# VH-VL binders against UPF0305 protein MTH_811: the designs that were tried, part 11

Target 1, 155 residues: UPF0305 protein MTH_811, of Methanothermobacter thermautotrophicus (o26902)
Amino acid sequence: MKGSDALIMALRNMAATLGVYDLMEVRVFLERSCRFVQERYRAIYVDAYMSMVVDSVLDLKAGFSGTPEMDDARYSLRDALKRLDEINAPTIVGLTVLYRTYVKGEPLHPPGTPFPGGFEVEKKDGVHYCPVKDKQSDNPEALCDICIARQSPLP
Below, E stands for the ipSAE of ESMFold2; O stands for the ipSAE of ESMFold2 at other seeds; V2 stands for 0.75 times the mean of E and O plus 0.25 times the DockQ between their complexes.

## First folded at step 3 (VH-VL; framework fv_cemiplimab)

Design s17 (at its last look DockQ between E and O 0.83; V2 from the best seeds 0.00; counts 0 for: pae E 2.5 > 2)
Fold by ESMFold2-Fast, scan of step 3:
Structure s17 (fold): chain C 155 residues (1-155), chain A 122 residues (1-122), chain B 107 residues (1-107)
Amino acid sequence: as target 1 above (155 residues)
Amino acid sequence: EVQLLESGGVLVQPGGSLRLSCAASGFTFSSYAMTWVRQAPGKGLEWVSGISGSGGRTYFADSVKGRFTISRDNSKNTLYLQMNSLKGEDTAVYYCAKEGTWRSLYSTFDYWGQGTLVTVSS
Amino acid sequence: DIQMTQSPSSLSASVGDSITITCRASQSISTYLNWYQQKPGKAPNLLIYAASSLQSGVPSRFSGSGSGTDFTLTIRTLQPEDFATYYCQQSYSTPLTFGPGTVVDFR
């Protein structure tokens, strides 16, 4: 079995058993991870993350019809799995991270996600940029190291 | 056609134990979270416990934590609620309920069983 | 825990009336709010999910609205089969909590 085929199959099998209680685990995880986000933007950030998680799970439950883009990740799959285990990430969060990073080649926050100061994730010349990635470097629970996005040089 | 059928409700002494079962049919059981909700005579609905589709994660109301355990056997399409150290306050109709279809992760309980009455009294 | 309250606790109405039931959460729950109908001796039935989405098979006279902490269920042109108890329920976080219920009685 090719690596990409094995990963997609594993993610689909995992997604098949995920539901409402797993979705609630994401909120608990985000409350722990949102200490660097100003309250006025927290709801927007949380809603954007929740939408990303829901879309990922529903796409996998539907069988995923896209073509994997496996050649676009800073972390190796093995290192990403170790990192998710280290921070005790819920299964549904781990699935979402692996799906977006290793299957879709997309950042953990889609382009257009709003952040404090009016910043947002952007795509320029095939590269995704996030305005808050470097500000999360000291957060031991942040998943920015797994995300394909790079720190934005300017808002 | 989705069907949920609870069984096991009986009269039991305070301090006793009882196991409830919920037989599921008409959907892919392992793909849906399951829940127990109870209703004391003449009272409102109270969430008791929930379990993920895989059975790997369980959740409990504080009133039953440490006394009740929830489990499922996906090969038999059956949900269980093991109730220990029963109290008079646990007297209620116990419903099992299925989470909404995978297309509606925001819905909680789209189908409910008929309920099974548990009476805790001497 | 997120506490849910409903008002009124009971109301009397006639067939053809339009009624509104309110539900309040002790903290913001976005739109993670469901409405259930329970007829005497029966299990609850899901009416509305995500605060405003009508469950398949539920008559269009039922509608929900709200976000954050304040929510409403409206029944337009009340029918005989609508006399029941109505519960709101938050699905934002565990433990899941229900409102105390609103009894809709025939006047």
Scores: ipSAE 0.607, ipTM 0.823, lowest interface PAE 1.1, mean pLDDT 83
Fold by ESMFold2 at other seeds, look of step 4:
Structure s17 (fold): chain C 155 residues (1-155), chain A 122 residues (1-122), chain B 107 residues (1-107)
Amino acid sequence: as target 1 above (155 residues)
Amino acid sequence: EVQLLESGGVLVQPGGSLRLSCAASGFTFSSYAMTWVRQAPGKGLEWVSGISGSGGRTYFADSVKGRFTISRDNSKNTLYLQMNSLKGEDTAVYYCAKEGTWRSLYSTFDYWGQGTLVTVSS
Amino acid sequence: DIQMTQSPSSLSASVGDSITITCRASQSISTYLNWYQQKPGKAPNLLIYAASSLQSGVPSRFSGSGSGTDFTLTIRTLQPEDFATYYCQQSYSTPLTFGPGTVVDFR
């Protein structure tokens, strides 16, 4: 099978036994990862990511039927796996990162996710931009360095 | 049709041990987290313990930690609750419950068994 | 631990009435709130999940609302089969906790 087909099959097998208790573990991880976000936005960011996790797991459990795309050489599967291991990411977090980044080609925060000052993750000319990517460089649990989105050029 | 059937509830002396079983059918058992919930006579519902679909992660209410063990045999579609050092406060109907389908991941219990009564009395 | 309370603890109502039951969490639980119905001698049944989403097969006279700490179950046009005990339950974190229940009796 193709390399992308092998990845999808591995992700589907990982997703097969995931459920409600695993989702609670993700929320704990996300709360820790967002500890530097302003308090009134923290719940919004956690909820947005949880929605994306749920959608990713549901898609994998239903048997993903789209065409996988690994179209950005700056993101290697090896680097993502190493990073996920370094931060001791929960299984669902790792599954979601790999699925969204290397199968869907989508950022870890959906477009439209709100940030302080009215900024959002947005897509322009085929490129995703995140307003806070560079600001997470000092957070050891952040995944921004393997997220497909680039830093927004202006706040 | 999803079915959950608990068994093993009996009268037990304080300090005794008991294992409950929950036989599952009508769904892919290993794909769903499973949970024990209890209800003392005339009282409300209390979550007791939960287990991941693989069986690799387990969770307990503080009132039963260290005394109860939860397990599952996915080849037999069976959930277990091993109860040790039983107390009068453990007297209840014990229900097994299935987490909701993947269209409702918000930690629901969409199917419940009929319950099995455990009585702890001296 | 997240404490759940319900109000009222009991009520008497007639067929055709519309009633509301409230549930309050001791801290924000976002929308991780479920409602269950339990009839005497029976296991609970799921009615509402994610605060406001109706479980498949549940009549549309049931509805839920709320987020954060305050939640409401509404039963419009009570039917004879709706006389039961209703529990809210948070699934935000372990230990999972239920409210104490609201008994809805036929008058």
Scores: ipSAE 0.461, ipTM 0.750, lowest interface PAE 2.2, mean pLDDT 81
Fold by ESMFold2, look of step 4:
Structure s17 (fold): chain C 155 residues (1-155), chain A 122 residues (1-122), chain B 107 residues (1-107)
Amino acid sequence: as target 1 above (155 residues)
Amino acid sequence: EVQLLESGGVLVQPGGSLRLSCAASGFTFSSYAMTWVRQAPGKGLEWVSGISGSGGRTYFADSVKGRFTISRDNSKNTLYLQMNSLKGEDTAVYYCAKEGTWRSLYSTFDYWGQGTLVTVSS
Amino acid sequence: DIQMTQSPSSLSASVGDSITITCRASQSISTYLNWYQQKPGKAPNLLIYAASSLQSGVPSRFSGSGSGTDFTLTIRTLQPEDFATYYCQQSYSTPLTFGPGTVVDFR
């Protein structure tokens, strides 16, 4: 797809200059965004998200070549860009969100990210489920409203 | 072979200004954050300033904030440090350093230049 | 700002000795801790990153450990080329900070 190819090229160009100082900025942003997470789990969530950010940037630097297909018509690229601008997301966070959401079709927390109660982000039958999506609705710095994951059903 | 070569260090009077350069080769310059670290004679290392690969984001130690600026010209593979309102305590060897590869999740400075000496004395 | 301390400030040792240098951060820095070696008149050289990972080309007699606030560098069998100054450095947040250094002198 032409539109996805243009997005991938733009993301690769942006990723080419990202480095250590951008990672430090992400950590500050994530600590603010996760301040309502239980203190016990906060470091775990930040570390998991940081790993996802690093993996996304490395993937883009290496030249992702797969065909990015997204069946979902849930949201637009324009809506995601507006949301990222509203929260003053660091460039590397915005890059990661756009890559994960529109190119990979993956949630903003990696599968296997642990949450309170032994829950985790899961993928079932092509759909990603996040155990805390509904609980983030009152957090103005959370990006859950543009994340492709759905709320996990209560087990 | 990564190489970093600082230049521009001279004797300057207090209150003066000076621009240091760091010429880079052997790697894709724009892909890496760059950093200035200084060392006063007989003293330890002090981080001075850092800059993103694009040049769009800059960082400074409190001791130099408002007096120093950092920039880069990615078309010339050159890092700069503009030093204004120099003080005696700015006397040091100034090193430029390259961030390490992204295969490491952690921030490192894997290559350093030879340093250039700045002396601030009346 | 995150302050880094090192102990001892200097030590005297013989070839073949095993030595340990400690580094402490004023707050938790997880494992974002590097170690550098510097010889007189030369730029620093990276030894250890991420608290315990050995940089390529560094001899295995060097090792690092620790997390949070307390870190160590160990040199198990000192060689003549190991007499130098050693610095720890946190890369957790700006401003980046170095420890004050540990001078390892030949007895």
Scores: ipSAE 0.438, ipTM 0.747, lowest interface PAE 2.5, mean pLDDT 82
ESMFold2 (binder alone), look of step 4: mean pLDDT 92; pTM 0.946

Design s18
Fold by ESMFold2-Fast, scan of step 3:
Structure s18 (fold): chain C 155 residues (1-155), chain A 122 residues (1-122), chain B 107 residues (1-107)
Amino acid sequence: as target 1 above (155 residues)
Amino acid sequence: EVQLLESGGVLVQPGGSLRLSCAASGFTFSSYAMTWVRQAPGKGLEWVSGISGSGGRTYFADSVKGRFTISRDNSKNTLYLQMNSLKGEDTAVYYCAKEGPYRSGYSYFDYWGQGTLVTVSS
Amino acid sequence: DIQMTQSPSSLSASVGDSITITCRASQSISTYLNWYQQKPGKAPNLLIYAASSLQSGVPSRFSGSGSGTDFTLTIRTLQPEDFATYYCQQSYSTPLTFGPGTVVDFR
């Protein structure tokens, strides 16, 4: 079994027990993490993040039958788990981050998520780009280091 | 057929302790968050406590925090509410409730037990 | 904590009337608002979730609307079994909070 196969089984088992209170923990986490995000973009960001979490959990609860799309992650799985623990990430957030990064190979901000200046997360030539990754270096609770997306070359 | 059955409600003296149980059947118990909601005689509904499907995360209203603990035994399909340092204001019918299916990420309680009456009085 | 208020606290109505109950949250809760009905001596019953989604088995005369801070429950063509207490409840964040309830009585 590849590491990703073992991980998906663990995530499926975890997703089976996730529900209403776990979703509310995501909002608490986002209120903490988004305190550095400008108010006008915070609502859009929170909505996109919640949708991503809901979709990830639903996919795993449905048994995930898709083929993993993998990109090289900057953090090893072990280091990512340590980072999630360091910031006291809720279990459901950790599941979403690990699922998108190590199973799906997708960024934590979906493509099309708007940011200040009208820039968005884009996928070009198989690489995901995020306009705010480097701007989050001042946020000690940002998970950008785990995210597969690279800083957009435009800003 | 989903069923929730509360038990344990009795008359207790102030300062006493009591454990309530909620026996669940008709669904995969560990896959759903569970909740306790109480209602004092003639009053409205008050959320008391919630617990994740795994039992690893628990939540409490400020009025009971530090005095009540919520737990579950997924092998027995049973939810518990341990009530300590009981006060007269804890007198209420205690309802057990199950969360709805995880569709679109909306939270609601689709099934409720009949309730069990806890009276705290000397 | 998110505080919930309901208006009116009580109302008197006749069979065949259409009534509206309003619910207000102290901060935006998007569409994370549920409505429950409770008859004397019985447990609450879910009517509406996600502000406007009718629960399976609930008569179509019940409808919900709203988003953000202001929400409405409407009962069209009131039936005898609809005389009950109605509660709104936010499910946006813990602690979960209920409105104080609206009693719908016979006129």
Scores: ipSAE 0.507, ipTM 0.775, lowest interface PAE 1.9, mean pLDDT 83

Design s19
Fold by ESMFold2-Fast, scan of step 3:
Structure s19 (fold): chain C 155 residues (1-155), chain A 122 residues (1-122), chain B 107 residues (1-107)
Amino acid sequence: as target 1 above (155 residues)
Amino acid sequence: EVQLLESGGVLVQPGGSLRLSCAASGFTFSSYAMTWVRQAPGKGLEWVSGISGSGGRTYFADSVKGRFTISRDNSKNTLYLQMNSLKGEDTAVYYCAKDRTIFGVYSPFDYWGQGTLVTVSS
Amino acid sequence: DIQMTQSPSSLSASVGDSITITCRASQSISTYLNWYQQKPGKAPNLLIYAASSLQSGVPSRFSGSGSGTDFTLTIRTLQPEDFATYYCQQSYSTPLTFGPGTVVDFR
């Protein structure tokens, strides 16, 4: 069994135990993590993240059959697990981060998510770019280090 | 078609224990989160506890944490509330209720049982 | 914990009137708010979810609105069967919390 197959099986087993109350824990976690984000953009950020979480859990419950992608993450899987433990991330948040980053190879926010200044998460030449990754460097609970997206070169 | 039938409410002494049951029918029980909500005589609604469809996650109000346990037997379509170290303030009608959606965002409870009265008194 | 308040605590109205009940959350809950109706001696019934979505089978005279911290339940053209207690409930985070209820009495 490949390591990536073992990971998807573990995530699938975790997803089977999750329900609506776990989704509420995600909202609490996001509100805490986004407390420094301007109100008008916080709502867009939270909504995009919640949609991604729901989609990720439903994919896993349905028995995802795609090929895992594990090559582009900055953190190793072991370091990511340690980071999630350090910040007491809810199980559903950890599942979502691991699934998106180490299985799907997709950023935590889908391309097109808007941010202040007219910038957005974008995919160009196979690389995902996020305009706010570096702005989160002083937030100890931010999960940007586990995300595959790179800081946008835009000012 | 959806039906929730509660049972187990009775008079118990303070410090006693009691288990409530809720028999469900008319929907795929294991796919939906379930909850217990109570109402003291003449008072409003108070959420007590919730459980995920698989039973893998449970949640409790601070007032009952450590004393109550929620569980479910999906093979029997039955929800349980084990109540230990009962206090006078636990006196209430206890309702079981079903979440509206499998992975609901808004957690509205669309179907409720008729309630079972628990009285804690000496 | 998110605290919910309702106003008024009670109101009396005539058949045919339109009434408004207000629910306020101690912090922003977006649109994660539900409304229930409870008639004497019966279990609650879901009226509205997601602040403004009408539950199947509920008469169109019921409507909900609001977001953030302030929410409203409106009942147009009151009918005798609308005599009941109405509760709001937040589903933004655990523990789930209900408002204290608003008693609607026809006099």
Scores: ipSAE 0.013, ipTM 0.588, lowest interface PAE 8.7, mean pLDDT 80

Design s20
Fold by ESMFold2-Fast, scan of step 3:
Structure s20 (fold): chain C 155 residues (1-155), chain A 122 residues (1-122), chain B 107 residues (1-107)
Amino acid sequence: as target 1 above (155 residues)
Amino acid sequence: EVQLLESGGVLVQPGGSLRLSCAASGFTFSSYAMTWVRQAPGKGLEWVSGISGSGGRTYFADSVKGRFTISRDNSKNTLYLQMNSLKGEDTAVYYCAKEGDYSGLYPYFDYWGQGTLVTVSS
Amino acid sequence: DIQMTQSPSSLSASVGDSITITCRASQSISTYLNWYQQKPGKAPNLLIYAASSLQSGVPSRFSGSGSGTDFTLTIRTLQPEDFATYYCQQSYSTPLTFGPGTVVDFR
């Protein structure tokens, strides 16, 4: 939140050094993190996440000059950095998480990302909802605590 | 004008060591990943190694892992390949290549140097 | 490791012909496939990236198609300067791998 200019500058400097090999590391990270996701949903999920990562990196490489939409995340920036280090997140994944959560105020799983049972990540009245956020509580590699999305309400 | 110029290729005896250099100009060197690809005489292309723009992350083909190291000096716009424990099978023209401009969603290599010949023979 | 194969290994053609070269990946690589041209004594040149995107400066007679495991490079109305070796290359994951090459010779 505070020091948004410093954060944006740091993220832009990091993005300037990211390239093709870093992008391939995202796929390896996602294959590891999504190993228990059904094949049917995994391909769509991976493609959506890869597109989101590329868009974030390109936006920063182009020199982000927009107005930050700093959201009140569950983790402080300091704690988020420690969490990313704990799971050995690739630099490009860490950059994407910080950019979307602390600068853009957008979820890590883009709206429309499908999950088993016909559920998907949705945006309603300015709030992002994820159907599996609470169900990832036992996944040590999940980044849900850093994500702005809320658990989809149960019927 | 993007230019990549390899140098250092010579005749080396098996078990010897050699360092190749790739001098880059015409682009912001530190912002691009770099790659080494080799081609044995009369054979196809084989990826050898890659390095991130910062130099902090490196990648190697299994055939050279533990024997070759890739590095870069961004202040000199130069890429290096240190080759140790050379074998006859390492005889090849070695090319350096630059990753494509990040204007799209896909990795590719848009510029290649002319190559430098390394011959490993007794 | 992802293995790449090309078909045919070589072909003979005449100026004005249209030719196709096929590339196969041992597993799905989406559209992370590039095509390179190498002329005798020269370094490779990028022709196509992302399976179907034409590199700037490359003649429009070159086109690429495909996704998943099967890819095709097409050269319509072959010109004298197109006699060369063509390589496909996957950029889906490391280690990066190339096809064995297809030699296009004058008939």
Scores: ipSAE 0.537, ipTM 0.771, lowest interface PAE 1.4, mean pLDDT 83

Design s21
Fold by ESMFold2-Fast, scan of step 3:
Structure s21 (fold): chain C 155 residues (1-155), chain A 122 residues (1-122), chain B 107 residues (1-107)
Amino acid sequence: as target 1 above (155 residues)
Amino acid sequence: EVQLLESGGVLVQPGGSLRLSCAASGFTFSSYAMTWVRQAPGKGLEWVSGISGSGGRTYFADSVKGRFTISRDNSKNTLYLQMNSLKGEDTAVYYCAKESGWTGYYSHFDYWGQGTLVTVSS
Amino acid sequence: DIQMTQSPSSLSASVGDSITITCRASQSISTYLNWYQQKPGKAPNLLIYAASSLQSGVPSRFSGSGSGTDFTLTIRTLQPEDFATYYCQQSYSTPLTFGPGTVVDFR
């Protein structure tokens, strides 16, 4: 079986058993991982992240599958799994990161997610751009390095 | 019709062990997290433990960590609470409860069992 | 742990009265608050979830409001079956915590 087929099957099976305690784990993870996000924008970031997580899980529970888009990620799937384990990412967070990166080929924050200075995640010429990716480089627990989005060319 | 039926509550000596069961029907058991909530006689509700739909992740109140274990058998639609090193303060009616599905990011206990009484006394 | 408090701890009321019970969290929990009703010898029943959403099958005389740290449960035109203990419960983070309960007794 292709690794991608095995991944999709594993994600769908995992999603089927995710519930409300997993959502609470996301909040604890975000309190730890988003400490470098500016205070006034943290709520916007957290809300967008929570929405992304729930939408991703619901898509998988509905049986969604697609062609994995692995080439845009900095890490191979194996390296991404190792990274998620190193930061002790909750199962639900790991699932959503893998789903969006390797199945959908989409960033962790959807296009239009607002960030400091009125900037937002955007798509241009087939590439996703995020205004805060480089600002997370000092955060050892950030998942931005797995995310397909590139740093926006901010002034 | 969602049904939850607890069993196993009896009188046990301090330091003893007991396993509680909760038989579930009327829903896809493996798709829902389950929880145990207890209530000491004349007292309020206290959350004890929770378990993910797969059984792979478990959660405990500090008062029971290291003494209680929660598990489930999805093929039998049954939830378990293994209680070890029982203390007098563990005396309570133990309820199992089904948590809600994915509803606007919220968690609530939409169905509860009838409860089973555990008495820890000499 | 998030601590929940309720006020009053007990109240006496008559059929037809309107009553309000308050619940406070030790830190902000947004709208992740549920209300349960419990009658003697019975399991709790869910009344309100997400601070203000009425559970299906629950009479419209029950309503919830609030966000952050302060929440209220209101029962309009109290009925005989409403004499019970009411608990608030936060679902923001583990460990899940309940308020100490408010006993609504017949006057």
Scores: ipSAE 0.484, ipTM 0.746, lowest interface PAE 1.8, mean pLDDT 82

